# Designs tried in a protein design chat: VHH binders against Protein ECM9 (ECM9). Part 24

Target 1, 377 residues: Protein ECM9 (ECM9), of Saccharomyces cerevisiae (q02202)
Amino acid sequence: MQSSLPLCREFFEKITAYLDYHDFRLTITANQPSITLPYYVDEKAHSIELIIFKTTFLSLFQEAHTYFNKTFSDQSGISNENIYYMTVGFLLTTPENKTVYNVHEDLLKRYFQDNSVLVIPDLLVKEVRLIQRLLCSSNNRINKSSSLWILYRKLFVLSLDANTLVLPDILFVFHSSGSQHFSNYYCWNTARWFYDNLPYNKRIELFNLTKRFCFQNVKDCSSWSALAYMVCQQEEKKTDNIRDFQRLTSSFNVPFKINKVDLNFQVQPADAFTQELVKWIDRTYAADWPPYLCLLQITKFNITLRIEMDSVLLTWRNEILNFEENSGHIKMINNTPIVPEKFSNDLLTSVNFAHFGYKKLFLNKFLDKNKKEQSDS
Key: E = the ipSAE of ESMFold2; O = the ipSAE of OpenDDE; V2 = 0.75 times the mean of E and O plus 0.25 times the DockQ between their complexes.

## First folded at step 11 (VHH; framework vhh_8ghr_2)

Design q4 (from p1 with G107Y; at its last look DockQ between E and O 0.01; V2 from the best seeds 0.00; counts 0 for: pae E 22.5 > 2, grease 27.2 > 24.2, off the site)
Fold by OpenDDE, look of step 11:
Structure q4 (fold): chain B 377 residues (1-377), chain A 121 residues (1-121)
Amino acid sequence: as target 1 above (377 residues)
Amino acid sequence: EVQLVESGGGLVQPGGSLRLSCAASGFTFSEYDAIGWVRRAPGKGEELVARIYPSSGYTSYADSVKGRFTISADISKNTAYLQMNSLRVEDTAVYYCARESFYGTEYFDYWGQGTLVTVSS
């Protein structure tokens, strides 16, 4: 039976095609006069880009919407497959639609309980690829969709039960998604979730990936925050992530799997990382706040680290004083160091104002926190 | 079918060395799997001797063997190794290779048949 959703189906087929290509990009772009096709696929040696034109995007939405309305008005001739494709269309066009999300999730749940519910070959694999590739979209609305990231967590749990290996692609998803859109909170929040629920070897890889990403993307606050968490896990958040995993397993009727979490397991000791980060900050003259914030976050939760930071604090203080003595006081506006106008054309001095300014901000925040803790003790 | 096959065990004098091998089949040393060597001495419980994550190369050792034993893995051969140096009488045991599963109720989901290591003068 010809799907009543030809566009959505075609989209599904296109986006789940080329399963061997990990470097997949989904791009939504304006119409091009020279292209009359609804989709354009750009195949490179190691990457594939699926391009959806705006008109196609809108047509997909319309098709899905039409079917949605039909489903509610006339229940005759409705198939689970068509519903699935409808939801796929909506995941692309309206990823934050809760109704559609629920329909989609419900259909998946039913499918995993009874495979006869949907007659789509390799549905789980394709579903995972669909979501992964959506999350790796160039479109901000899709890439930063909280719903899709939640669904990705769910699919991870389902994959464990189905013995479907989705783990190898996880790192790519984080890297790709994070690289395409700065400060993707949901991406890196999901990374935290995975960090808590992955086996140790994969945790190590994720940690290293995140660390590398942060050092390459110094301005990305979300990734640095994730890194801070991975270095020094907050017990409450960790517990929540684990409980969420367990909840999901139960929700999908997946046999309970104990996460053998070693509470003492650390990819890199926090002190070692702190030292590394401090050295990196000093060496690179870090002129963005996220590295400092990362340091602040790590040291906030570890008293031992705070003590070890004394030497660093003293050194930085002296450096700041020396800099201010020679170049003038660093002024902060909204926690941003201000470069005096007279130095606006001096790149080195501008960087120094930012660097020492953020050191100054770090010290102030660090000391303020210490005072509060001492007052509460 | 997942299989682990140990080899390299035997009789050795104190201070001697042995190299155990664990050939894995039915699965590949993936980013997901860890391999451990577990020994069982007569009258004693099981002891995890060494663990390796082949993908990352991370290793861990029991205190009893630290500095004497080295675990390694050759991904290309899908084989793990335990180099045992400075062997002691107390190292006498059946050594098992096992695959560790992060998920589940058991630490190790697959075990080899074991290889006997006897350290005796």
Scores: ipSAE 0.059, ipTM 0.489, lowest interface PAE 2.8, mean pLDDT 89
Fold by ESMFold2, look of step 11:
Structure q4 (fold): chain B 377 residues (1-377), chain A 121 residues (1-121)
Amino acid sequence: as target 1 above (377 residues)
Amino acid sequence: EVQLVESGGGLVQPGGSLRLSCAASGFTFSEYDAIGWVRRAPGKGEELVARIYPSSGYTSYADSVKGRFTISADISKNTAYLQMNSLRVEDTAVYYCARESFYGTEYFDYWGQGTLVTVSS
């Protein structure tokens, strides 16, 4: 019996092939005359890039949609495997098609009730690879797809009952997807959801991954905001994430709970992290806002940290006063320090205007929030 | 002070078009990932109809408006737009521009005052 959907099946084999998980990128790009194959795998020492050429992408789109339309017209001889491969083509080409997403999910749920529904070896492991690697796409429609990130949460829940290899590799996606699009809110919001629902050793790994990412990507607001969340969790948001996890475990009939709300648990105590962050800001002359905003977010949720900040505030205030006495007033436009034009070519002075400018902005915002909270108390 | 100001609402006949604007102040679109349009019809709950990531241009739409509505943003003017075409009576609602929070799910932390769109023959 001949294969239908050969292109979507080939894509599934390529995207789910066993490869090293250290770093992965999925790229859709224009055809190159020097490469005649529909796909190209670029392997480096620490990273893998799977390239899908534009003509291959368009052919996958056409094949999947043609099969979908035939499914409505006759339904004779339709196999579950072909439906699955068709939905895989849609997850790549039109990931927000809710009808096809629901078909894909239904097939997975039926498979977990009766493994004969889909005769695909190691399906759960391959499904996790599929979704992780789609989320590592440089294409914004794919890596920012709320449907794919929600599916990834569901796969985590399903994998708990299956005890699959996905738990060792669950964190890879946040680094790779976060790297594809600066300030990727969906990626880092999903990281918060995982943080609240992971086993403790994996929470530690995710915290360390996020922290490392932030210090390597200082300008990335979304990752710094996720780090602030992990340091001092918002109780309402944590409760919402745990409720969503519990809803999913109940709907999939997963028998065990692994997580509970722990109001006091922290991977790194907020005061220790705050001290580390302040020292890092001072040592590196941090000249980007996200670390300072992270510090503001952390101190918003902890009154004792506000008191501990008093010595930091005094030191920074004196530094700002001394800098302005020697170099001139720091001008702010839209909460952004302006480097005077005469210093445009002076890297050290430009950094200092940004550094002390953001310290000044931090002080102003910290004192405004602290005054309002004292007044309200 | 973070502020969102909607404009462009009004009365149109079915099949007509309107363009809503959302002027933002107190923050820059490039600092945040998403701006959304949420509508509230009488006797109904809230519906997120469209969302845009101004820095990347990535957009998403509710199924009820897909193909008819287009969200866009002009970072230089700090303004988001919702082009509403082929309007239907069921599109009648107060439309709010909202900023998505960094802190959560699809949680909007700042809302505009709302602008009324009425579709009636």
Scores: ipSAE 0.000, ipTM 0.100, lowest interface PAE 22.5, mean pLDDT 80
ESMFold2 (binder alone), look of step 11: mean pLDDT 81; pTM 0.817

Design q5 (from p1 with D33N; at its last look DockQ between E and O 0.01; V2 from the best seeds 0.00; counts 0 for: pae E 21.1 > 2, off the site)
Fold by ESMFold2, look of step 11:
Structure q5 (fold): chain B 377 residues (1-377), chain A 121 residues (1-121)
Amino acid sequence: as target 1 above (377 residues)
Amino acid sequence: EVQLVESGGGLVQPGGSLRLSCAASGFTFSEYNAIGWVRRAPGKGEELVARIYPSSGYTSYADSVKGRFTISADISKNTAYLQMNSLRVEDTAVYYCARESFYGTEGFDYWGQGTLVTVSS
């Protein structure tokens, strides 16, 4: 007798519940014999994990899909609240269903213009919380959903019209979501979008968060690419994300202040960051490629920074030659330094082969990349 | 002070019906608090029989009672109910009303004293 989407409503209640935390993780996993509940919450001092068991996930899918088919075959008796809860079920189970995504977005747009469209308490706060927590999913279909990340951008824009502090925890979303999926392209592209459109103080916070994440997750190429983007933005001033923000504010009829387009992108000067990164590479014997690729990206269009690298290039070349004289020639396969088998159990020597190998690769790519700029008279 | 008080237990013949009540005090029903009925039969462990979220109306049932038992709630009276139809001897147990808090590691955080249901000819 309770056929008004009880499973999707319960999910909405669980995922939008208020919690005091610094980190969030959403996990969909197989049922465990020792736990018979549809949901499990693992709460730590600074983080929380919400677990949705597979049978619950599948039941949510079935309930939402059944209701969706009913709306197509039965044009009467459909309430806005039930449609909303159905779309919530789809955002979890099939977030790239564009028909349902568009229905969800349309309901939100109408709600922001007329709150009587949906009679759900504190809907703006709960909607933001829903999307943030979905994006903290370990499930790559949800975490990598371009539709959900785009919706998150739209919610930021809509929150400006609501004049609310709904998004004070923007920083945790990138930390939590980035941690859930290695090299999450959509997460870090959204971070670039926010970097370009946030107020200066929040831009500084996002930069520092991204930098800390990169140094704690050295192999994460997407986060290093985002960091390089943020450093380069102070000079390149790419406008793609700013134009997208302007398009959204116009589409939602949200006021937009023109002088915000000239926001200050100077957070850490590119030469200071480059010096810091070079010193870090040297001090830690960095043995992974993404930091080196970051250096390549930030030196791409800056002539003064290219000149400052001359001293670094000479120093690194001498280090490489000395290492090869003492330990043997560094072999590369597909741009990856190869540790000779006789050293595979020698951790220090293995690190040195990778470290000096990637310095060698960097030198080769840096010099080849800039060959044209050495045109002779 | 949170209290849950069960009532409505007793002796009933097989095939009969009984309605259990759980009056809650010290809190009002909210969207986070599921109310459950858990039973403990002689010589057996506990079994979650039925569960309801009063604010949303979501319910779930153990396979052993589906189609025979119905859980409901009256928010204005702060009371949950378990309608038990087509009772069997195997339903004989002490029935506990319990409150569930989702954001904890324990399933139920407050329990009533229990009410005995005996199904016997």
Scores: ipSAE 0.000, ipTM 0.125, lowest interface PAE 21.1, mean pLDDT 81
Fold by OpenDDE, look of step 11:
Structure q5 (fold): chain B 377 residues (1-377), chain A 121 residues (1-121)
Amino acid sequence: as target 1 above (377 residues)
Amino acid sequence: EVQLVESGGGLVQPGGSLRLSCAASGFTFSEYNAIGWVRRAPGKGEELVARIYPSSGYTSYADSVKGRFTISADISKNTAYLQMNSLRVEDTAVYYCARESFYGTEGFDYWGQGTLVTVSS
């Protein structure tokens, strides 16, 4: 019986293939004249890249779409497996299609209730690999697909019930996805979700990963925001994340609940991190806003930290004043420090304008928040 | 089947030392579980003596045993240990090894049969 979805199936097989290493990248690229194959696999010593050419991508979509139309027009010859492969094709090509997502999710739910629903060996493992590797795509539509990230959360819950080791790859997914596309909100939002719903050691690992990532990607606002959250969890958001986990467990009939003992565990005390961050900012002459914003976010929710920041604020104020006295007033446009034209060719001075400019912005925002809190209190 | 088997209990004089072992089977020490030593003394309630997350090495102790007892785990052997030093008469109890799962029910979900530690002159 000629597989009704040969391309989608082939794609599934390729993307879910077992690999000895975790560094997987999915790339969608333009056709290359010299390559007539639908796929190209670039295997390196520690990484593998699956390359899908545009023509293949479109063909996959067409195949999936054709089958989709068939399923709705003529129910003859429809199989759950084909539906699954169809959805796989759509997850690649149209990840934000809600209809496809629902069909896919429903099929998974049914499968987990009754394994006979789908005759695909190691489906859960492959499903996890599929989603993980999609999330590690070079394509921003796929990598930043809210639907896929939501599905990843669901698969995490399902993996717990199935005793499938999904967690070891979580860190790689965040790192890979985040590295490929800056300010991936959904990626780092999911990281927050995992942070709230992971056990002790994995939480630590995720924290460390995030911290490292932030310090290496200073301009990535989303990761810094996640880090701020991990340092100082907002109770409301924490509760929401936990509730969501519980909702998912209930939805999938997974008999798990989070152990309350670990819910309040902090990897690093907020004061210690704040000090570290301030030192880092000063040492590196941070010239991007996200570190400062991170500091603002952390200090916003911790009164004790605000008090401790007084010395820092005073120091920074003095530094700013001194800088402005020597180099001129720092002008801000849309919360961005402006480097005067006369210094445009002076890299050091330019960095300093940004550095002290963002300190200035930080102080202003910090003090404004304090005034609002005092007026409300 | 998950099993915890304690060993190493016995009679010891005050000031003496004893090392308890907890051999776990049916599950592997992982980031998803903690191992605790819980003791029950005659006429007294249960007391969590020490807890370890084997994968991370994080440990916690009851105040009553802090500085005297050391909990450890060998992941390769899937075994947890409780080194008890400077034992006191009040340490006399049945010591249980128990598993706590992060995603399990609240508290310890599996218990060993216990090992008796008697501290007497």
Scores: ipSAE 0.341, ipTM 0.668, lowest interface PAE 1.2, mean pLDDT 90
ESMFold2 (binder alone), look of step 11: mean pLDDT 81; pTM 0.825

Design q6 (from p1 with T105R; at its last look DockQ between E and O 0.04; V2 from the best seeds 0.00; counts 0 for: pae O 15.9 > 2, placed apart)
Fold by ESMFold2, look of step 11:
Structure q6 (fold): chain B 377 residues (1-377), chain A 121 residues (1-121)
Amino acid sequence: as target 1 above (377 residues)
Amino acid sequence: EVQLVESGGGLVQPGGSLRLSCAASGFTFSEYDAIGWVRRAPGKGEELVARIYPSSGYTSYADSVKGRFTISADISKNTAYLQMNSLRVEDTAVYYCARESFYGREGFDYWGQGTLVTVSS
């Protein structure tokens, strides 16, 4: 019979088909002259890459868009299943289309109330796979889509009511998605949301994943900001995330609530983390700003840590003075240390200019914060 | 039907040891569920003594029992255990096994019948 949305249906089956692996990547790339297939699967020992060629991607958009126009005009061939597959095509090609996003969400919500709304086998399993694998895309419009990350939160809430072993793989998604795009704000903001809404054992796992990611991806300012959040546990922002979770459970008529809120739970005490980070900065000659900004963020809300930093500030000040005595004044452009031209061929000296330059920048910003707080007394 | 059945209680002298068991039936442990041991001593309220998340192995203890009690679980037997060492007279209580649902109405939603532990000469 004449199929509606054959491309969107095929995409859905492809992206939801495979067994879980340690890593997954979704790639949209230029067509290759020797390959006419719409998709290519590159399967390795512990990872899968699903490749969508550009002409397939554009055809998916065209198919979904044509069907969308039918929902306004013709009304023939309209079914809940076809609407669902149309929305899947849009979630890939234009995930920020709010009208289509709302339709997708409404169908899921109705399905969880009445399973006859969508006759798609294993829908919950497939929906979880779809959203997680979209978020593992190397395409930044998809990976950084606020709508998809919000849908992921909603899917987590819906999954709690489904009474099934198929739950979002939170750790996999943050590791894979964070690795796909540098400083992904929505990824790491969602990690903060999950951190506040998970039980103690899962918060430990997410904290450790985030910490490892930061130290393996030192330049990623979004991940370091999330780590600072997890260390500080700002009560106001934690309350906001918990209220959002409760709003979502009410919106979907899910009976579950967080019964016990540990607003004071810390996986690693802030003073212990601060000591560890300072030692790491010193040992590795850290030459990137995000770890220093993380220190500034965690000391902002803790008067005891500000006092404990006095010995660190003295030590770093003396190191900076000695370095400038021996190597010359550290020049800054846009808060970035500049290596003088005469040292441009000296790798060790170049690293030291960055290292001591960022220590100098940290001291200046820390002292400005400390001076302002004293004047506010 | 969800059931929790405690065993292993009894009379023991101070400094002695007991091992409590909690056999669960009618459910399997999800990754968001915990099992806890709660005790009620005469004239005192409830005290959560120990908690374990069986899927991850994470445990926590009340300050009063740290270093003396150990909670564990065997997922294959659907059973949790409380090893109580260096028992004191103040440990005398009825010990209840209970299930905690983090995403539920209250901290513990299913309780066992309790097993009496008496520490005396």
Scores: ipSAE 0.014, ipTM 0.457, lowest interface PAE 7.2, mean pLDDT 82
Fold by OpenDDE, look of step 11:
Structure q6 (fold): chain B 377 residues (1-377), chain A 121 residues (1-121)
Amino acid sequence: as target 1 above (377 residues)
Amino acid sequence: EVQLVESGGGLVQPGGSLRLSCAASGFTFSEYDAIGWVRRAPGKGEELVARIYPSSGYTSYADSVKGRFTISADISKNTAYLQMNSLRVEDTAVYYCARESFYGREGFDYWGQGTLVTVSS
């Protein structure tokens, strides 16, 4: 029986195909005159890129939409499989459609309660691949889809029920997604969620990945925030993440598995990381705010670290004063250091203004927080 | 001290129903604990009949009792139940309530004394 959704089905098959390549990228691009195929697969030595042309993208949407309308107008001939493929088409084309998301999620829930609901072989594995690869899209609408990231959390829980400890390629997903679009809040928020719910070994890997990513992407605020969290977990957020995991397990009727997550375990002691970060900032003359913000966030939640920061604060203060004495006062506009026009063509001086400017901003914010804490005590 | 106390067993005719209760003390049903009903029939080995994770409500059944038995738990009462419907002669056994602390790892660590269920015409 020819699937009433041949395009969506084909897409599903392509995107969920087993590839010995861990580096998968989904790209949506404009039509190319030289290419008449609906899809293009670019296989490189270590990566694969599935390219969907705009016409194909639109056709998929149209097919899914047509079936959607049919389903609601005429309930005859509706199959769960077709509904699934329809939703797959929509996850690609309209990932933030709540109705479609709910239909998709409901269908998955029913499937896991009763495997006879869907006849798609290896559905869980394919579903995971689907979502992972969607999240690794070059398209920001897909990549930054809160719905897809939420679904990814759910799939993690489901994978546990399937006797899979951790979803495959989690680290790759975070790295790929984060690399394609800076400051992907949902990506890194999900990373925090995973950090709280992953087993020890994977937690370490995630931490290291995040740390590496941050140092390579200095301007990415979201990743730095995630790193700060991983270094110094806020109890409230941690609890929320764990509770969310529990809620998901309940929702999917998954037996609760003890995440032997040592809730108190730190991959790297906060003091050690703080020292490392300070050294890194100084060594690299960090000229972007996220590292400083990370430091600020970590020290905000750890009194001991605050005390240890006194020497750093003094040093930085002196450095700032010295710099301002020689180069002029650093002006801030909207928490951004301003480089004087006379130095606009001097790269070194420009970097210094940013570097010392953000140190100055850090000090100001750090001290202001201390005053508030003293007033509240 | 951890204790599990079964009740509700007895003599019943084929096709009849019984409801077993397992009252737990010395621990609270947690997200990490499962409660199981295990039965031992004369001359037969132990069979896990049903399992529930009280926190999640997740339940599992042996194929032999699927559709006939229902396991449930009341967290507020720290009590698990086994509703047995459409009882068969082959269901005759001593039914034990047991606690499992870790899912799939260490098995059942505490057992009740058991309650006898006899299905006979």
Scores: ipSAE 0.000, ipTM 0.198, lowest interface PAE 15.9, mean pLDDT 88
ESMFold2 (binder alone), look of step 11: mean pLDDT 80; pTM 0.813

